# Ledger of designs, part 344: VH-VL binders against q8ixk2r445to577

Target 1, 133 residues: q8ixk2r445to577
Amino acid sequence: FFGMLQNKGLTDYCFDYNPPDENQIVGHQVILYLCHGMGQNQFFEYTSQKEIRYNTHQPEGCIAVEAGMDTLIMHLCEETAPENQKFILQEDGSLFHEQSKKCVQAARKESSDSFVPLLRDCTNSDHQKWFFK
Below, E stands for the ipSAE of ESMFold2; O stands for the ipSAE of OpenDDE; V2 stands for 0.75 times the mean of E and O plus 0.25 times the DockQ between their complexes.

## First folded at step 16 (VH-VL)

Design j58 (framework fv_axatilimab; at its last look DockQ between E and O 0.84; V2 from the best seeds 0.00; counts 0 for: pae O 2.6 > 2)
Fold by OpenDDE, look of step 18:
Structure j58 (fold): chain C 133 residues (1-133), chain A 120 residues (1-120), chain B 107 residues (1-107)
Amino acid sequence: as target 1 above (133 residues)
Amino acid sequence: EVTLKESGPALVKPTQTLTLTCTFSGFSLSTFGMSVGWIRQPPGKALEWLAHIYWEDEKYYNPSLKNRLTISKDTSKNQVVLTMTNMDPVDTATYYCAHKLYPGRAFDIWGQGTMVTVSS
Amino acid sequence: DIQMTQSPSSLSASVGDRVTITCLASQGIKTYLAWYQQKPGKAPKLLIYGASRLQSGVPSRFSGSGSGTDYTLTISSLQPEDFATYYCQQHNSYPWTFGGGTKVEIK
């Protein structure tokens, strides 16, 4: 699966990554923004290694969850996907992070007027449902 | 259809407290992503953001006025209330409440505004 | 606070003219920028959100562009109903701030 990763409950919002330096793409938080499909910022790939890959740049980035955190951060992809980069996009649309045993949920970022994907306890909320478009 | 309407006194004396109520319909502040803000505009001048309240009851204030402002919501009544203490003639303005759909969006629907004059 | 410097403060134009209004933020606002139109005695009307997204019902002659700190509202062909005051607004960081406004007058 590849393309824009869109939230079901938060209509018209997609995964978005816009690093300050296109030559240094790691270390920043993945956010949610209005789906526009105009650039590489919203293009992602779900791979057979269960990665969410940001492959419009070299080297390629992979979404990771750092220890003790509930945010999604861009790391470099590895030949073998590390545990903190493994997600399961389930049939019901839920995006499950294997290591934390939590689901990715669209949520408002505190102290900002933006949405972000955050790890939360898994529920049946449409805000935890995702699909590629 | 989303609608908002401001209500409150048209005249306030200096040092008094202004209380404005925004009554809205077509949405609920119990709904995920919904929020309401207050914006004012002195006659012939630019717009100024005052305060904002989200569905989860998170509140934000203009720091230049934060000590004077209080924003609250009554979800059951579909109302948002703004209080502003120690009013001064410089606070004379049209006061608007406005709907904002989701973070990342803008104020898409506004009330008609209510003119508040501060005078002795 | 993020200052929004809007230019020009006023301009005169004729029907059919191409009009450009600029909004410069004192720091990056990541396209969290909206444009409003306001006519005398009326509330502001949303034209553009997300820097470049046309609000539903707004004529296609209106467009927004920009990124970082520099943003532009363009009216490709000015119509009689477009004479008004326009405002930009950032909502990237609190406090949210508006530009000083641009009054578009009839030449």
Scores: ipSAE 0.156, ipTM 0.765, lowest interface PAE 2.6, mean pLDDT 93
Fold by ESMFold2-Fast, scan of step 16:
Structure j58 (fold): chain C 133 residues (1-133), chain A 120 residues (1-120), chain B 107 residues (1-107)
Amino acid sequence: as target 1 above (133 residues)
Amino acid sequence: EVTLKESGPALVKPTQTLTLTCTFSGFSLSTFGMSVGWIRQPPGKALEWLAHIYWEDEKYYNPSLKNRLTISKDTSKNQVVLTMTNMDPVDTATYYCAHKLYPGRAFDIWGQGTMVTVSS
Amino acid sequence: DIQMTQSPSSLSASVGDRVTITCLASQGIKTYLAWYQQKPGKAPKLLIYGASRLQSGVPSRFSGSGSGTDYTLTISSLQPEDFATYYCQQHNSYPWTFGGGTKVEIK
């Protein structure tokens, strides 16, 4: 699957990654922003290794969550996906993070007027359901 | 349909505390994504943002006025209250409360505004 | 604080004219920008959010564009009801700030 990764519970919000410096494309937090339908910084690929890849800039980035954290950070992809970069996209649309046993949920970014995807206890909320468009 | 209405005194004396209430309908401020802000406009001047409160009860204030401002919500009454201490004639303005759906969007529905005049 | 500078501060135009209003931010605001219309004695009305998204019910003659620090509101064919003051607002960083306004007067 590939495309713009949208939240079911939030009308018109997509995974978004726009690093401020093209020479440092990793290490920044993934956000949710108004879907623009043009791909680019909102274009992601879900791979057979259960990675969520960002291929718009080089080198390719893979979304990861460090142990004990709840934020989704862009990291370098590895030839074999490490556990912290594996997300199971379920039939109901939930994104299950295998290492933490938590689900990706839309939430407000601290000290900001923006949404971000965060790890939370799994629930049946539409704010934890995602789809590619 | 979302509606908001400001209420409070039309006249305030210098040094007094102003309390404004925003009463709304058509949404709950406990609902995910909902938030309400306060904006003022002195006669003939530009808009100035004062304070904002989100559904999670996080509060933000204009730092130029932070020591004077308090924003709170009462979800059972569908109200947001703004308190501003030590009023001065320069605080004379029309005060608005406004709804915002979701972070990343803008103030989509505004109250009619309430004029507050500060004089002796 | 992020300073929002609008230009021009006022303009006079004829019905049918194309009008453009510019808003410059003192630092990048990542399209967290809205445009409002305010008629005398009334509350502001949202026209555009996310720099380029037209609010429901707003006539298609209004459009917004821009990125980074530079943003523009365009009215493609000015109508008599467009007499008003227009404000931009950034909400990328607290405190949220408005531009000084642009007053559009119909000749």
Scores: ipSAE 0.814, ipTM 0.922, lowest interface PAE 0.6, mean pLDDT 93
Fold by ESMFold2, look of step 18:
Structure j58 (fold): chain C 133 residues (1-133), chain A 120 residues (1-120), chain B 107 residues (1-107)
Amino acid sequence: as target 1 above (133 residues)
Amino acid sequence: EVTLKESGPALVKPTQTLTLTCTFSGFSLSTFGMSVGWIRQPPGKALEWLAHIYWEDEKYYNPSLKNRLTISKDTSKNQVVLTMTNMDPVDTATYYCAHKLYPGRAFDIWGQGTMVTVSS
Amino acid sequence: DIQMTQSPSSLSASVGDRVTITCLASQGIKTYLAWYQQKPGKAPKLLIYGASRLQSGVPSRFSGSGSGTDYTLTISSLQPEDFATYYCQQHNSYPWTFGGGTKVEIK
């Protein structure tokens, strides 16, 4: 799958990555933003290794969750996907992070009027459902 | 249909505390993403944001009013309440409550507003 | 605080004219920008959110653009019902702030 990764419950919100320094794509948080499909910030690939790749940029970034954290952070992709970079996109649209045993949900960013994807206990909420467009 | 209506006193004396209630229908502040804000407009002047409350019960205030403001919600009554202490004639304004659908969106539905005059 | 400088403060225009209103933020607001229309004696009405997204039920003659600090509202062909005051509002950073308004008068 490739394209815009869109939230089912928030039909106008997509994964977006806009690092403060375009030469330093690692270590910054993935956000949710109004879907526009313009430029490279909202283009992601879901791979057979269960990675979510930001692959319109070199070096390629892969979304990860660091141990004990709930935020989705950009790391460099590796030849074999590390466990913290593996997400299972299930048929019902849930996006499950195996290492943490949690699901990706749209949530409000602390102290902000914006959405971010965060790990939460899995539920059947449409705010935990995602699809590529 | 989403609606909001402000209620409270039309006249307040200086130094008194103003309490305004926003009563709404067609949405719940327990619903994911929903939020309500308060905005005022002195006669003939621009709009000024006062306070905001999210469905999570997180609250934000305009620091220009320092600690004079308190916002709260009662989701069972579909109400948001704003209190403002130590009222002054400069606080004379129309007070609005407004609905916001999601973080990142804007105030899409407003109440009709309630005029509050502060005078001795 | 992010200051929103709106210009012009007022203008007069004829039906059919193209009208452009600008809003300048004192620092970047990442398209967290809304435009409202307010008619005398009425509450504001949302026109544009996300700097460029048309609110449902708003005529397509209204459009918004901009990024960073510079934002514009355009009315492509002014109609008699567009006589109103227009406000921009940023919600990128607390406190949220409005522009000073632009009063549009129909000649």
Scores: ipSAE 0.659, ipTM 0.880, lowest interface PAE 1.1, mean pLDDT 91
ESMFold2 (binder alone), look of step 18: mean pLDDT 93; pTM 0.955

Design j59 (framework fv_axatilimab)
Fold by ESMFold2-Fast, scan of step 16:
Structure j59 (fold): chain C 133 residues (1-133), chain A 120 residues (1-120), chain B 107 residues (1-107)
Amino acid sequence: as target 1 above (133 residues)
Amino acid sequence: EVTLKESGPALVKPTQTLTLTCTFSGFSLSTFGMGVGWIRQPPGKALEWLAHIYWEDEKYYNPSLKNRLTISKDTSKNQVVLTMTNMDPVDTATYYCAHKLYPGRAFDIWGQGTMVTVSS
Amino acid sequence: DIQMTQSPSSLSASVGDRVTITCLASQGYKTYLAWYQQKPGKAPKLLIYGASRLQSGVPSRFSGSGSGTDYTLTISSLQPEDFATYYCQQHNSYPWTFGGGTKVEIK
């Protein structure tokens, strides 16, 4: 699968990664922003290694969650995906982070007027359901 | 249909506290994503954002007003209340409340505004 | 605080004219930028959100563009009902701030 990764419970919000202009692609938090339909900073690839890849810039980035954290951060992709970069996209749209046993959910970012994807206990909420568009 | 309406005193004396109520319909402030803000506009001047309250009861204020502001919600009454202490003639303005569907969106539906004059 | 500088402060135009209004932010940020129209004695009306997204019910002659620090609102063919004051607003960081307004007057 590849495309814009959209939340089922939010009207028109997609995974979005637009790091600061200075340098470089990694180390920043993934956000949710209004879907623009143009790919670019909202274009992601779901791979056979269960990675969510960001290929708009070189080198390629892979979404990761560090142990004990709940935020999705961009890391460099590795030849063999480490466990913290593996997400299981299930048929019901749940995005399950196997290492933590938690699901990706839309939530408001503290001190910002923006949404972000965060790890939360798994539920049947539409805010934990995702699909490629 | 989302509607909002401001209410409160039209005249306030210097040093008094202003309390404004925003009464709304067509949505609930317990609904995921919803929020209500307050914006004011002195006669002939630009818009100034005052405060915002989100559905989870998190609150934000314009720091330029030096802790004079309090925003609160009453979900059972469909109301958001703004309190502003130590009123001054420069606070004379039309006060608006406005709806926001989600973080990242703009103020899509506005109340008609209520004019507050501060004078002795 | 992010300061929003709006230009021009006023302009005179005729029906059918193409009108462009500019909004400059004092620092770069995401496209959390909205445009509002305000007629005398009335509340503001949302025209554009997310810098370029047309609010439902707003005529297609209105368009927004820009990113970073530089944003524009364009009215492709001015109509009589478009004579009003226009405001930009950023909401990327607190406090949220508005531009000073641009009054579009009949020529």
Scores: ipSAE 0.750, ipTM 0.900, lowest interface PAE 0.8, mean pLDDT 91

Design j6 (framework fv_axatilimab)
Fold by ESMFold2-Fast, scan of step 16:
Structure j6 (fold): chain C 133 residues (1-133), chain A 120 residues (1-120), chain B 107 residues (1-107)
Amino acid sequence: as target 1 above (133 residues)
Amino acid sequence: EVTLKESGPALVKPTQTLTLTCTFSGFSLSTFGMGVGWIRQPPGKALEWLAHIYWEDEKYYNPSLKNRLTISKDTSKNQVVLTMTNMDPVDTATYYCAHKLYPGRAFDIWGQGTMVTVSS
Amino acid sequence: DIQMTQSPSSLSASVGDRVTITCLASQGIHHYLAWYQQKPGKAPKLLIYGASRLQSGVPSRFSGSGSGTDYTLTISSLQPEDFATYYCQQHDRYPWTFGGGTKVEIK
């Protein structure tokens, strides 16, 4: 799958990654912002290795969650996907992070008027369900 | 249909505390993504944001008002209350409450506003 | 705090004219920008959110554009009912701040 990764429970919100410098494509948090339909900073690919890949810049970025954390951060992709970069996109739309055994949920970014994807205990909420468009 | 209405005193004396109530319908402030803010406008001047409360009960204030502000919600009554201490004539303004659907969006539905005059 | 500077402060135009209002932020606001219309004695009405997204029910003659620090509201063909004051608002960082307003007077 590839395209704009949208939340089922939120109207018009997409995964969004806009690094400030083309030479610093990693290390920043993934956010959710209004879907613009242009691809670019909202274009992601779900791979057979269960990666969520950002292909707009080179080298390619892969979304990861570090042990004990709940934020989705852009890391460099590896030859073989490490456990912290593996997300199972289930048929019901859930994004299950294998290493932590938690699900990606839309939530408000603290001290900000922004949504972000965060790891939370898995529920049947539409705010934990995602699809490519 | 979302509606909001402000209520409170029309006249306040200097040093007194102002309490304004926003009563709303058409949404619940316990619903994911919902928020209500307060904005004021002195006669003939620009809009000024005062405070905002989100569905998870997180609160934010304009620091220029030096912690004179308190915002709270009562989800069972569909009300948001703003309290402002130590009123001064410069605080004379029309006070609005407004609905905000989701972080990242804007104040989409506004109350009619309530005029508060601060004078001796 | 982020300062929002609107230009012009006021303008006068004829029905059918293309009107452009600009909003300059003192730092980058990442499309966290809204435009409001306010008629005398009335509450503001949301026109545009997310810098370029038209609010439901707002006529298509209104459009928003811009990025970084520089944003624009355009009215493609001014109508008599567009006599009003227009405000931009940033909500990228607290405190949220409004521009000083642009008064549009129809000739």
Scores: ipSAE 0.728, ipTM 0.895, lowest interface PAE 0.9, mean pLDDT 91

Design j7 (framework fv_axatilimab)
Fold by ESMFold2-Fast, scan of step 16:
Structure j7 (fold): chain C 133 residues (1-133), chain A 120 residues (1-120), chain B 107 residues (1-107)
Amino acid sequence: as target 1 above (133 residues)
Amino acid sequence: EVTLKESGPALVKPTQTLTLTCTFSGFSLSTFGMGVGWIRQPPGKALEWLAHIYWEDEKYYNPSLKNRLTISKDTSKNQVVLTMTNMDPVDTATYYCAHKLYPGRAFDIWGQGTMVTVSS
Amino acid sequence: DIQMTQSPSSLSASVGDRVTITCLASQGIRYYLAWYQQKPGKAPKLLIYGASRLQSGVPSRFSGSGSGTDYTLTISSLQPEDFATYYCQQHDRYPWTFGGGTKVEIK
């Protein structure tokens, strides 16, 4: 799958990676913003290794969740995907983070006028359902 | 249909506390994604954001005025209240409350505004 | 704080003209930009959100564009009801800030 990764419960909100320093792809949080398709900051690839890859014009980034955290951050992709970078896109649209056994859910970002994808206990909520467009 | 209306005193004296109430209909501030903000506009000047409250009761204030501002909601009454202490003539302005659907969106529905004059 | 600078502060135009208003942010705001129209004695009306998204019910002659720090509102064919003051607003970082306004007056 390749394209804009959208939330079923939040009309017109997409995974978005637009770090303040475009030369640094690591360490910044992935957010959810209005789906616009302008620029390249909303285009992601779901790979056969279960990675969510950000493959625009910088070293390839892969979404990861660090141990004990619930936020999705951009990390450097590795030759073999580590467990913290593996997300299973299920048939029902849930995005299951294999290492933590939790699901990606849309939530409000603290101290920002933004939504963010966070790890939460898996439910049947539309806020935990995702699709590529 | 979303509607908002501001209410409060038209005239306040310097050093007094201003209390403004925003009464709304067409949405609940307990509903996921909803928010209400306060914006003011002095005569002949630009718009200035004052405060915002989200559905989960998170509150944000303009740092220039934070020590003077309090925003609160009463979900059962469909009201958001703004309190501003130590009023000064430079605070003379039209005060608006406005609805915001979802973080990342803009203020889509505004109240008519209420003019507050600060004078002795 | 992010400062929003609008240009021009005022302009005179005729019905049918193409009008362009610019908004410059003191730092990148990642498309967290809205445009409002305000007529004398009235509350602002949302025209555009997310830098380029037309609010429901707003005529298609209004459009927004831009990225990073530089954003533009365009009115492709000015109508009599478009004589008003226009404001941009960023909401990327608190405090949210508005531009100084651009008054579009009849020529």
Scores: ipSAE 0.738, ipTM 0.905, lowest interface PAE 0.9, mean pLDDT 91

Design j8 (framework fv_axatilimab)
Fold by ESMFold2-Fast, scan of step 16:
Structure j8 (fold): chain C 133 residues (1-133), chain A 120 residues (1-120), chain B 107 residues (1-107)
Amino acid sequence: as target 1 above (133 residues)
Amino acid sequence: EVTLKESGPALVKPTQTLTLTCTFSGFSLSTFGMGVGWIRQPPGKALEWLAHIYWEDEKYYNPSLKNRLTISKDTSKNQVVLTMTNMDPVDTATYYCAHKLYPGRAFDIWGQGTMVTVSS
Amino acid sequence: DIQMTQSPSSLSASVGDRVTITCLASQGIKYYLAWYQQKPGKAPKLLIYGASRLQSGVPSRFSGSGSGTDYTLTISSLQPEDFATYYCQQHDRYPWTFGGGTKVEIK
């Protein structure tokens, strides 16, 4: 699976990674923004090793969640994916973060007028369902 | 169809508290992604954002108004209420409430506005 | 606060003209920009959101572009109903702020 990762419960919102400096690929939070249809900063790949890879820049970034946190941040991909970078994309569209036992949910980013993907207790909400377009 | 309508007093004396009600239909403020904001416009002047409330009951205010503002929602009545304390003649303006579909989008549906004149 | 500067403050144009209005933010606003049209005595009407996205029901002669601090609204062929005041708005950072407005008047 690859393409723009869209939320089922939100009209036209995609995973978006556009760090302030194009030369600093890691360490920033993944957000949700209006889908532009051009790939690039909204292009992601779901791998057979359960990674969500950002391939627009080199070195490749992998979405991770640090222990005790609920935000999705960009880290460098590793040869052997660590547990905090593993997401199970289920048949119903749920994106299950293996290490935390939580699901990725669309939510409002605090102190901003933006959506952001966060880890939350798993529910059957469409806001926790994702698909590649 | 989304509709909003402002209501409140047309005349307020200096130092009094203004209370405006926005009554809406076509959506619920308990629905994920929904929000309602208040914007005002003095006669012949530009638009000024006052406050916003999101579906999760998070509230944001324009800090230039020195904490004179309170915004609240009543989901069962489909209403958002704005309270503004210590009114002054410079607060004379048309007050609008407006719907925002999602964070990241803009105010897509506006009420007709209600004119509030502050004078002694 | 983020200052939004619109230019020009007013302009005179004829039906059929191409009109361009500019909005300059005092700092980068990451495409969190909307354009509104307001006619005398009426509430503003949303034209463009996300800097370049045409609101449903708005004629295709309206378009938005820009990035960073510099954004433009273009009306490709001005119609009689387009004589109005136009406002830009940033919502990247609280407080949300509007530009001073650009009045498009008949020549």
Scores: ipSAE 0.679, ipTM 0.881, lowest interface PAE 1.2, mean pLDDT 91

Design j9 (framework fv_axatilimab)
Fold by ESMFold2-Fast, scan of step 16:
Structure j9 (fold): chain C 133 residues (1-133), chain A 120 residues (1-120), chain B 107 residues (1-107)
Amino acid sequence: as target 1 above (133 residues)
Amino acid sequence: EVTLKESGPALVKPTQTLTLTCTFSGFSLSTFGMGVGWIRQPPGKALEWLAHIYWEDEKYYNPSLKNRLTISKDTSKNQVVLTMTNMDPVDTATYYCAHKLYPGRAFDIWGQGTMVTVSS
Amino acid sequence: DIQMTQSPSSLSASVGDRVTITCLASQGIQYYLAWYQQKPGKAPKLLIYGASRLQSGVPSRFSGSGSGTDYTLTISSLQPEDFATYYCQQHDRYPWTFGGGTKVEIK
């Protein structure tokens, strides 16, 4: 699957990665922002290694969650995906982070008027369901 | 249909505390993504944001006024209350409450506003 | 605090004119920018959110553009009901701040 990764429970919000420096692709948090339909900073690929890959810039980035954290951060992709970069996209649309046993959920970013994807206990909420468009 | 209406005193004396109530319909402030803010406008001047409350009960205040402001919600009554202490004539303004659908969006529906005059 | 500077502070225009209003932020606000219209004695009305997204029910002659620190509201063909004061607002960082307003008057 590839395209704009959208939340089922939110009206018109997509995974969005817009780092402040185009020459430094990694290290920043993935956010949710209004879908624009143009790909670019909202274009992601779900790979056979269970990665959510960001190919808009070089080198390619892969979404990861560090141990003990709940935020989705852009890291460099590896030849063999490490466990912290693996998300299982289930048939109901949930994104299950196997290493933590948690699901990706839309939530408000602390101290910000922004939505972000965060790891939360898995529920059947539409805010934990995602699809490519 | 979302509607909001401000209520409170039209005249306040210097040093007194102002309490404004925003009563709304058409949404619940317990619903994911909902928020209500307060904005004021002195006569002939620009808009100034005062405070915002989100559905999860997180509260944010304009730092220039933070020591004077308190925002709270009563979800069962569909009300948001703003309290402002130590009123001064410069606080004379029309006070608005406004609805925001989701973080990242703007104030889409506003109350009519209530004029508060601070005078001795 | 993020300062929002609007220009011009006022302008005179005729029905049918193309009107452009600019909003400059003191730092990058990443499209967290809204435009409002206010008529005398009335509450503001949302026109544009997310810098370029037209609010439901707002006429297509209104459009927003820009990125980073520089944003523009354009009215492609001014109508009689468009004579009003226009405000931009950033909500990228607290405190949220408004521009000083641009009054669009009959020429």
Scores: ipSAE 0.780, ipTM 0.911, lowest interface PAE 0.7, mean pLDDT 92

Design m1 (framework fv_recaticimab)
Fold by ESMFold2-Fast, scan of step 16:
Structure m1 (fold): chain C 133 residues (1-133), chain A 119 residues (1-119), chain B 112 residues (1-112)
Amino acid sequence: as target 1 above (133 residues)
Amino acid sequence: QVQLVQSGAEVKKPGASVKVSCKASGYTFTDYYMHWVRQAPGQGLEWMGYIKPTSGYTKYHQNFQDRVTMTRDTSISTAYMELSRLRSDDTAVYYCARAKHYGSGFDYWGQGTTVTVSS
Amino acid sequence: DIVMSQSPSSLSASVGDRVTITCKSSQSLLYSSNNKNYLAWYQQKPGKSPKLLIYWASTRESGVPDRFSGSGSGTDFTLTISSLQPEDFATYYCQQYWSYPTFGQGTKLEIK
């Protein structure tokens, strides 16, 4: 699967990655932004290795969650996917981060008008349901 | 036995377009990015862009993005690079080269296609 | 663009000599998560396509003679040929693959 990774509950929003410097994509937070259908910063791929790849950069970026954190940040993909880069897209649309045992949820970034995906305890909320468009 | 085989030499006039092909064999075509790199006579290597064969996604260097189009045909494991509005300083050898998605050196290159632009 | 600077632009050497070529990047190519440097070295002979010699700054490509070695980290890298052979006279390029590829300007290794 590749395309826009859209939230079922926050229906107009898609995964988005727009780093300030295209030559330094590592370490910035993945955000949610209005789905525009133009690809690039919203074009992601889900792989058989359970990676969510940002393929508008070469080498490709892979979404990761650092130990003890709840934010999704951009890392570089590796030949063998490390555990912190593995997400299971389940039949119910949940995006399960196996290492932390938590689910990706659409949430408002504190003190901001922006939205971000965050790790939260798994629930049946539509804000934790994702699909490729 | 991995091979990238490119189309033959081309001679073009300024303002014309050229389309170079790169046929891959010996590996799964969609497992590697295909990059295009050119080299003017006596000069160094200049990256032009890439295509991801699985999706068809392309990224072009800013110097070429208004004139270059990269495509592929997965049924025949072939990548294409078309450069339009040719100038005399586009005279160069054009190479295709493969790379892994996680970043790697270009382990295999095509033999190169000489494009000569002259009036 | 990440700028790659090579030195020297050319050098003359004799068979049996030890040769070093340097490469500097305008930003670090070291990824702290995997401790790898996103840098490659190529050899190009006249009329031929470039040939990958070294990747990850210091890993030799399969089939490359052990007289070729790469070293360095971050922004400063070196390619060393420990004992030149006749077939080693060529142009050498460094290349970063941390982001969209950029190459050094090349170092032409000539017979003295």
Scores: ipSAE 0.716, ipTM 0.895, lowest interface PAE 1.2, mean pLDDT 92

